Miniprotein binders against q9h3h3. Designs and how they scored, part 57

Target 1, 235 residues: q9h3h3
Amino acid sequence: EDGFTAEHLAAEAMAADMDPWLVFDARTTPATELDAWLAKYPPSQVTRYGDPGSPNSEPVGWIAVYGQGYSPNSGDVQGLQAAWEALQTSGRPITPGTLRQLAITHHVLSGKWLMHLAPGFKLDHAWAGIARAVVEGQLQVAKVSPRAKEGGRQVICVYTDDFTDRLGVLEADSAIRAAGIKCLLTYKPDVYTYLGIYRANRWHLCPTLYESRFQLGGSARGSRVLDRANNVELT
Below, E stands for the ipSAE of ESMFold2; O stands for the ipSAE of OpenDDE; V2 stands for 0.75 times the mean of E and O plus 0.25 times the DockQ between their complexes.

## First folded at step 5 (miniprotein)

Design R3 (at its last look DockQ between E and O 0.46; V2 from the best seeds 0.00; counts 0 for: pae O 5.3 > 1.5)
Fold by ESMFold2, look of step 6:
Structure R3 (fold): chain B 235 residues (1-235), chain A 85 residues (1-85)
Amino acid sequence: as target 1 above (235 residues)
Amino acid sequence: DREELIRRFFELVYEALELLRRAFEALKRGDLETAERLIREALEKLEEAARIAEELGDPKLLLIVRWLVKLAELLLEEVERLKRE
């Protein structure tokens, strides 16, 4: 098992976080400007490093939309990271329960619904729907990755402020579905991101806490949401 | 200025990661002197990356450095163990 794959992916994610972002900020920008901005910067055409033919000439780490009510609060990330290092040294087992406990103790409670889509119209259409939901106040904040030089699927992240507030997480799922999104959604608490815990991590932790499937003929909401930690359906 | 520091930080991190991958390959084939040299070179790059991360004041950047240093130290410990045989 390659212990450097996770570290490489974490480094790439952090590099994107630190590069410039293309941001539509509803707190300072009139909503009437959103459609023109979306047309100028479709995520299928915005490139990670400013390739020829891109609407961007400089690197772009993320494309984001901030809603009117967006109030960033990362919590005690430094304390979380210190406690995480101490836990690893302690010899105590590392489990999803201990991650949840760390997140609560240090108030690092945000998380995000994720959807992965191939570049093209479907991605751009999904992003536009999500961006409108954010500006209209149905969601707080979302981001989408730019197109990588090597291609591949891109990710839309829709944030919620507290992964332990299941009703709030379900409300975000409902708003995503109301925007016409029918693909699989997975939910990752930000504690995993701040600790660099990605797929193939050495502790065999699953960073996905919830899964949402759009289901024809199901409940009136059209979503079936599974709590992966407890194998319990929330809807 | 800040953008230049961020670019330099990730250059150092990617260089260190590549050195550690090559050191791991050298270890697997038993080339202990090459492995040790590559690990120590990676640690030098990580030390500079740590200084940049502290100047930028971003705890996520320092997390990456701390993890790579831990991996480098584990690899170096394995090299030293094999040398005592």
Scores: ipSAE 0.095, ipTM 0.575, lowest interface PAE 4.7, mean pLDDT 85
Fold by ESMFold2-Fast, scan of step 5:
Structure R3 (fold): chain B 235 residues (1-235), chain A 85 residues (1-85)
Amino acid sequence: as target 1 above (235 residues)
Amino acid sequence: DREELIRRFFELVYEALELLRRAFEALKRGDLETAERLIREALEKLEEAARIAEELGDPKLLLIVRWLVKLAELLLEEVERLKRE
């Protein structure tokens, strides 16, 4: 029953990745054009499947901003999938450590901070802050989901190159907080996304590695970061 | 023609995804007969999509079919569970 939700979310995420993206690419576009682009494509108004009344008439899977130094590397996803099937067949325990090793072996190292916000001004404002941080070089790359036909919360994903690099993950959290973001953040390695590890997965794994909560004046970072698997505070 | 195969692949994937969405709604209503029929229709379209993905040799397209087949299999398991009640 629980596994149904995880596999459904995997299928939806995959469909979004394959549809066209609206991209502001700071590698080829001057930073001065960002504000106009953000005004043209606010995520609360861009529709998932297109609508004459929205900024887009055609389907959009994601709205993304690529930083000037962004160099995509998804690793060996095909090899990861084959190894995952072999692991499930082997009877070996499926744990965060086993998945981490699988990811390292196949160089599937990227991960992301996730924030979920309702469509509206707060979502658009948060996305604008994140996008500016990416173009200014404090973050590497980010994307936000378009508005679904059913409505519901939208997600902003802020990527880091290597989920095993805790300092890099924490630096991204600090940059997100510096951009004015105050909502709950959770961190998920892309290997979990490729393997279908979402909430209520059949292996009963926590679907995220870290959790960040905003804290006024208490932390130099502006937040408290928890390692969810080990229940240990990192900041 | 690679472009025609990719277009056909996504037509099949979107048709299968819509069938699975409708199957899930039928399952939530307790309409097991409709859910099973829709899941079977989705699996037939996914089988055709898998053949196209294999011909194209694109690992991302193979991954798409794999996830949708897993979703369909899980829904079918739930239909079978409810039928035993």
Scores: ipSAE 0.006, ipTM 0.304, lowest interface PAE 10.2, mean pLDDT 81
Fold by OpenDDE base, look of step 6:
Structure R3 (fold): chain B 235 residues (1-235), chain A 85 residues (1-85)
Amino acid sequence: as target 1 above (235 residues)
Amino acid sequence: DREELIRRFFELVYEALELLRRAFEALKRGDLETAERLIREALEKLEEAARIAEELGDPKLLLIVRWLVKLAELLLEEVERLKRE
């Protein structure tokens, strides 16, 4: 059940990437306008298809905030896919190490912390905290899914430039926690999405590399980060 | 026009996704015949979507279709496996 649902959600997310985005770009827009933009487009009210009475009249794929230091680099996704197809036909064993090497070779290194929240005030507040952290330069880029018709959970994605940089991944976790986020976080490399590696894939690869749990009164970072591949705590 | 092609592409993709979801639910119930029918119908939609993506020359759209075709093929392989048991 979890496998197909994850694949379906990923395909919907890929389709959403092609619809118009509501973007606050801190490189071109003054930071002082962020609060007005957040008030105009609260994620819990922005609808996927531009329903009557929503802040958006047109379909919206994502709501996004770009930081001052944001530079989009997707790497060689086509070369990655060709190499992945060749690897599958070769009969060679496929491991997390293999995927890491493919990602490095083709410079497809982006990854994201994910959090799932129900529509409402808590989601909008969480998004506002993340958006502020992006505009303040603590995070590079984040996006949130609009409200679906079925009222399902919305996802906030906070990106890092390199999933192989453990320090950068942990720094982003710390910044998310500093923004007041206390929910469970999972970290997923984008390479896994590009290669169609979801839950219950035939290679038994876990698409989640890291898991962050909030800890009250614990470490200086306020979270416990688990390396899922090695089953080792990093904090 | 380009906008109409993009719209049609996504319509086909969403329809294919719904068919594949229903096929998966049929598989869970052991209804292999319904699952196979739905997967084949999804593949037909994805073939049309692929033609549109090729016409548009958009590598992202091609990626979406290739991924969904692969998903459909994996589901079909599972149906075939279950039919042999």
Scores: ipSAE 0.018, ipTM 0.391, lowest interface PAE 5.3, mean pLDDT 86
ESMFold2 (binder alone), look of step 6: mean pLDDT 87; pTM 0.855

Design R4 (at its last look DockQ between E and O 0.44; V2 from the best seeds 0.00; counts 0 for: pae E 3.2 > 1.5)
Fold by ESMFold2-Fast, scan of step 5:
Structure R4 (fold): chain B 235 residues (1-235), chain A 85 residues (1-85)
Amino acid sequence: as target 1 above (235 residues)
Amino acid sequence: DREELIRRFMELVRELFELLYRAREALKRGDLETAERLIREALEKLEEAARIAEELGDPKLLLIVRWLVKLAELLLEEVERLKRE
């Protein structure tokens, strides 16, 4: 049954990307408008397909905040997909290293820190903190899922430009912690998203490249970060 | 036009999620007849979605179709496995 979940999650994530987004774009909108926008579109109340009782009447795939310097670059997704089919057909082992090579070759370098929270005040508060950090320039871009019809946890995604740039990944983690976030964070490269690598994938790959845990009692950085691919502590 | 085709494609995708969700729930209950019927209905809608994705040539739309086809195939395999019990 695990295999059903991976394909379903992959399809849902891509469908959400193709549906309309609610965006606060700091490149064109004054920062002073952020608080009103956050009050208008709290993620716990925005519904995936619209509802008369929600802020939206039409489908919403994501609620996003773009920073002043944000420049989207998805890389060569078509070339990545062709190379992935060739790899699967070749019978060669599918490993984190092989996927990293595919991502670099096709310039699919972005990735994201993920946090999963139940709908409610804590989700909305966490999202507001992340959104302010994006508008203030500590983070580049972030998005949060709307509330699904079936319920369940929602996800906040905080993006970095290059998952192979460990310093950039760690800098984003520090900014998330500085925003008051204390929950578990996991980092996933977008190449895994385009290839359908989720928990319970058929290649038995860990979908998490980095993991961040809040340190009780505090520290200069606020968290302990692990590289899951190499099983090495980065902090 | 492109915009209308994308809109129709996304409507089909929404229907596909509903059909495949209901099929998975039927499988969990052991209702193999309902599960197979829903999966086959999903496969018919996937043929239409595939034609739109191919016409548009959008790699993201093609990915959605491929993953939903794989999901439907895996669900149908599970129906056939359970029938042999």
Scores: ipSAE 0.523, ipTM 0.837, lowest interface PAE 1.3, mean pLDDT 88
Fold by ESMFold2, look of step 6:
Structure R4 (fold): chain B 235 residues (1-235), chain A 85 residues (1-85)
Amino acid sequence: as target 1 above (235 residues)
Amino acid sequence: DREELIRRFMELVRELFELLYRAREALKRGDLETAERLIREALEKLEEAARIAEELGDPKLLLIVRWLVKLAELLLEEVERLKRE
């Protein structure tokens, strides 16, 4: 919410990458096993550090589902980070266009739609819908945070492979909505995450590229997606 | 051993998040002495975490350290600001 809270949550998410993950990988696991797996590891019950009574006895950083077509490709993250350090000392201006060019140059093009939900049935139901969409091929890969020790909202991340491919990003939004998700979605390119650029950063960069809001009535249905950089509605 | 160093690093990170969380809570209730003590303990642990991250040369670990340092600095700035009041 405030600057400290946002940076604390971002740092925690980054550290979670290093702990073990609970993964349903459709490339190696039959789709018929998905529902049992979802029932065994509901995100509202899987704890970050393996609390007593949880389904996991070991720390879990993320719960993830990989689709049949998922091909891991984080790009040249090390080169990206090196170029970022050089850029900061060069005196050249740092703008959203500069970040976009770095991402393209180093092929770090992935991004993600984010949704935040409190622990409970609504979160578990939303995750199940997303996980099924991934296994059925409408989405490529998604992850959800486990329950934190202190509580608080959890996050579902739904990845796309190229944030510059606007059509692909919008198609992922549509697939999320088709899974029954009605909450606010925000889209963040991974380049900002790998460079540690979060809200309230010193360069005044906005890591949120798109916002998606579900329309709740009238003759219109589906998402209204706003391009945050240009303040333009896309849908 | 790389595996053992990674395990030690992750242990430090968990302890650091706990210390910084407690420091922030102390700041919320106005307990500046407790907040400062916890932040200084965190900075000591950050020194060790940084050495491990540098030895491993893993960009992800280095980024985690960088952000934890920023977090500790934000809290320390707040403590110093409130002390002058």
Scores: ipSAE 0.305, ipTM 0.682, lowest interface PAE 3.2, mean pLDDT 86
Fold by OpenDDE base, look of step 6:
Structure R4 (fold): chain B 235 residues (1-235), chain A 85 residues (1-85)
Amino acid sequence: as target 1 above (235 residues)
Amino acid sequence: DREELIRRFMELVRELFELLYRAREALKRGDLETAERLIREALEKLEEAARIAEELGDPKLLLIVRWLVKLAELLLEEVERLKRE
């Protein structure tokens, strides 16, 4: 990785958001149709650019499922960006606390649990479990990246409304675990995505706030969640 | 129309990613001339992308342009740094 990785990843993520999405919306579509939709668009087979033989002929940025209680609220992203640029020019130190304050001020509070999986049956099965949990109202919204040309790992994102609400973040972790997901989870605020806080960023900031590890026979939640900023276990 | 502008914008963005990726790879190989050429081509396309994003007034499109501009500038600064060594 070079010194340009964070900016490149930020731009790619934003570009994917602008390409067409394959969406199952539980607000308008009966839950009974979910299985057929999952079979039609398995994430491991949907391609980013609509390759020949894929279920999609056109580019797909994301595959998503919206729950019945889903209400999109992105906050003041434009104001956030302006404030971020001003902060960078000021020469003031940039900390996780600074990012949190910017997020609160501009009402950009959404965040997501992330899981990275190789293309294949395990990914499609994990996605099906998450999609069902969303449709059943245990989760609000989730998305999965399509298959890349390079065949790299795909990411499932499970959203929460407020990354500052620790209880809400932990509840989503519990719901993901209840859906049968056992892999490592990391939690990233959307403000970090908008501001280009990815791995190898120039500010040396940790791009994730929380880490969840599955625990066999452990707590009632089935996972241990670590606050990475404070190095404190929350469960 | 709006849909056509969005489509054109996304085409430019794809081309820009490819150019900037190739520029980064050229830098890794020490091919400063190729890197500079690719970055300059990207900067020309970014002007068109910026105009479209401004016309549409979409905050997400503007953000994409800002990131791509920043990436191109950083790459150019690196080329210039390496040329001075």
Scores: ipSAE 0.350, ipTM 0.758, lowest interface PAE 1.2, mean pLDDT 90
ESMFold2 (binder alone), look of step 6: mean pLDDT 87; pTM 0.826

Design R5
Fold by ESMFold2-Fast, scan of step 5:
Structure R5 (fold): chain B 235 residues (1-235), chain A 85 residues (1-85)
Amino acid sequence: as target 1 above (235 residues)
Amino acid sequence: DREELIRRFRELVLEAFELLRRALEALKRGDLETAERLIREALEKLEEAARIAEELGDPELLMLVRWLVKYAEILLEKVERLKRE
């Protein structure tokens, strides 16, 4: 079964990260070329392992768009991994708060808003809106999964630099909503990815920190954002 | 050089991942002998990948190999349990 264990989900994510990416890099490519690139590589048509009948004949792990100011910073992942091993051995509780402390100490702060959509026009339209927001500077970087061999929903990931910066997380949510996205969004810090925290993790942690629900009358921003760890509404 | 080592690492890990995906499919259809063989082949490739990751000194690549090894071990345990039934 796909998603058989947390380890299987981690392996799938890692394989996608290692396969080639289709990238529109606004740091080196004029914004005027974006529409042609989006037309060439609609995510509903790009296949995970390649198909002569699709835009790609070779495997593609992710389709990504980098903003003009994009500057990747993974933090001290080596220190994070060492501290994680020590934490597990220590007998200290493994909670969202403890993981947040490890992430801050080791500067592993990036995270992402996730949205899952079925292959088709709505996915491609949503991705185009997100990509334009990235190139225009409202978002920093985003990626979308290619269509899986088995079918199923695809995921759009919209990254922010610091999951502890509530304002930055909320600004990204607002930009996603301005792009016309109305589905449920969840926010996952990259520290959870590095430590293998997926569904069915052994610590029984919610794998996401924030949740955004579209509500026309619910907030001034068109969405209600919840901090899942503290059960506190942010908007 | 570093780029050649990264390319070789990626080839080994991709081969291992494909073997594990095929093993899962064999397991789903009850073909325990094929599943076990594919899992063991994947583990051999992951052992080689681990050596390259250590040479590269990249903890993210080491973590990737560790997760694939763990996944392979889980599948192998499931094969062993089904054989005993």
Scores: ipSAE 0.005, ipTM 0.208, lowest interface PAE 10.3, mean pLDDT 80

Design R6
Fold by ESMFold2-Fast, scan of step 5:
Structure R6 (fold): chain B 235 residues (1-235), chain A 85 residues (1-85)
Amino acid sequence: as target 1 above (235 residues)
Amino acid sequence: DREELIRRFLELVREAYELLKRALEALKRGDLETAERLIREALEKLEEAARIAEELGDPELLMLVRWLVKYAEILLEKVERLKRE
């Protein structure tokens, strides 16, 4: 919704990385403690900057769940940024293919499925399902935004290690659907985030690589996935 | 001339972005004085970039500068909060 509003939301999202995160880390915490943690920190009630009566007295940037096998790897972001600057000054065409190649060269491969939900029971229920799937090993890592002052939608991000691994991206979608999620999902590679490419950009690049829509009865996998980059239906 | 203005704009934005990244890292380690200095330097570069974007009349360049200014303002607010311990 309008470029200025998108700029404002992007700036706020970047600021969230600087604040403390509430983390359930399955690498060090028994799975039996998850239900109590979810009850203590429902995302519809955790406030971005802390409020009287909320579960948090201090700012919270993100609420996250790390799976047993989670190993953070952002790749060579410095090399990516240097190569991006060289590409821009070279006069060569900037296309999805050139960004994909830069990401591969610099090992900046992670990406995420995004879902946006209004604060309330449905958001908390969806997050609980995703968190359980992470702790049970069907997903690797996920995070959800805290409640914003302006009362907008909150976002759940479910990460995969490699956006070029189509099967891995589709397996994550299946796990999300198996957790009971029926809303629209969009998949975005982190390379677009590191290069500051969002909905309105001068190169007219679409940061969304895949879209997933829930389908009743028609498909064995429970969803239809569209490859936006190549304009083909995968399921 | 127009090409020279676009190049200068991109150089200023690159320098500001790098300063803000360094400021975020300073904040992560609790170096509030360094963070404030770097944010202030970034804002000075962004002010010059905004003037160039206005002269060029390019809406995408204006959006980029406004986004970075907003981010810098959010970082400054965070520094103020942390200084109050």
Scores: ipSAE 0.000, ipTM 0.226, lowest interface PAE 11.7, mean pLDDT 80

Design R7
Fold by ESMFold2-Fast, scan of step 5:
Structure R7 (fold): chain B 235 residues (1-235), chain A 85 residues (1-85)
Amino acid sequence: as target 1 above (235 residues)
Amino acid sequence: DREELIRRFFELVYEALELLRRAFEALKRGDLETAERLIREALEKLEEAARIAEELGDPELLMLVRWLVKYAEILLEKVERLKRE
């Protein structure tokens, strides 16, 4: 029913994660090389499955930039999955609080700010700004989807290490806004992705923990951030 | 070969998703016999994908195929209910 679209999106995301990535890794590559790399691989032109007319002839799952201090930590995803199965059979309520505790227990803490943009100049410009912020140390890591066969919007994901660290989440939002981004941002913890919680989930959970809207001249940070789970304004 | 198993897994998942999309279209038209056939074909592909995911030991792929199987089963139950009406 409504679940079909969520499962389709999950399958596409998994395929993208497993296909090769185009990576600018600031841990091993001089920052001076970034502008040339961005010019070579603009996300509006990089195709998902390769095309003779694009920068890539082979499939590309993601285009990513790793910051100098980036240290990947996915936590104990297997333990999280086992605990999730147990929770579903226990009869206990499945709530944002319960999922938060599962994530903390298994150290599955990363999350990401998401922005969706149409292919074109504005997407490429936004990605370049984010990539520079990552290389300069204001953000830790980011990725952007390649252009899909069917077209449609592309997504930029900006990761933070700990979705329970509100200050860290807000600092990432500020850095994104400082990079010139003005569109709607939504924040999703990776634990929701690992457990298959998307828009049309059976537990009626909001898949978004935080939402950021740009505000002209109103905030020191340039945005209003809402905690969607508790319906509390943070800025 | 891990790379070939991953490629085969997603090939099966994408084939299953296309079958389920066509099944949903058939269901909307009231073509219950076609919907049932397509759902059962999708479940066969998802069973093979599940075996590959277990072989890979990847919890994300196991979670994905488990949810897709549940979705296909829900559609099949809906087809069976509509046949009784």
Scores: ipSAE 0.000, ipTM 0.160, lowest interface PAE 14.7, mean pLDDT 80

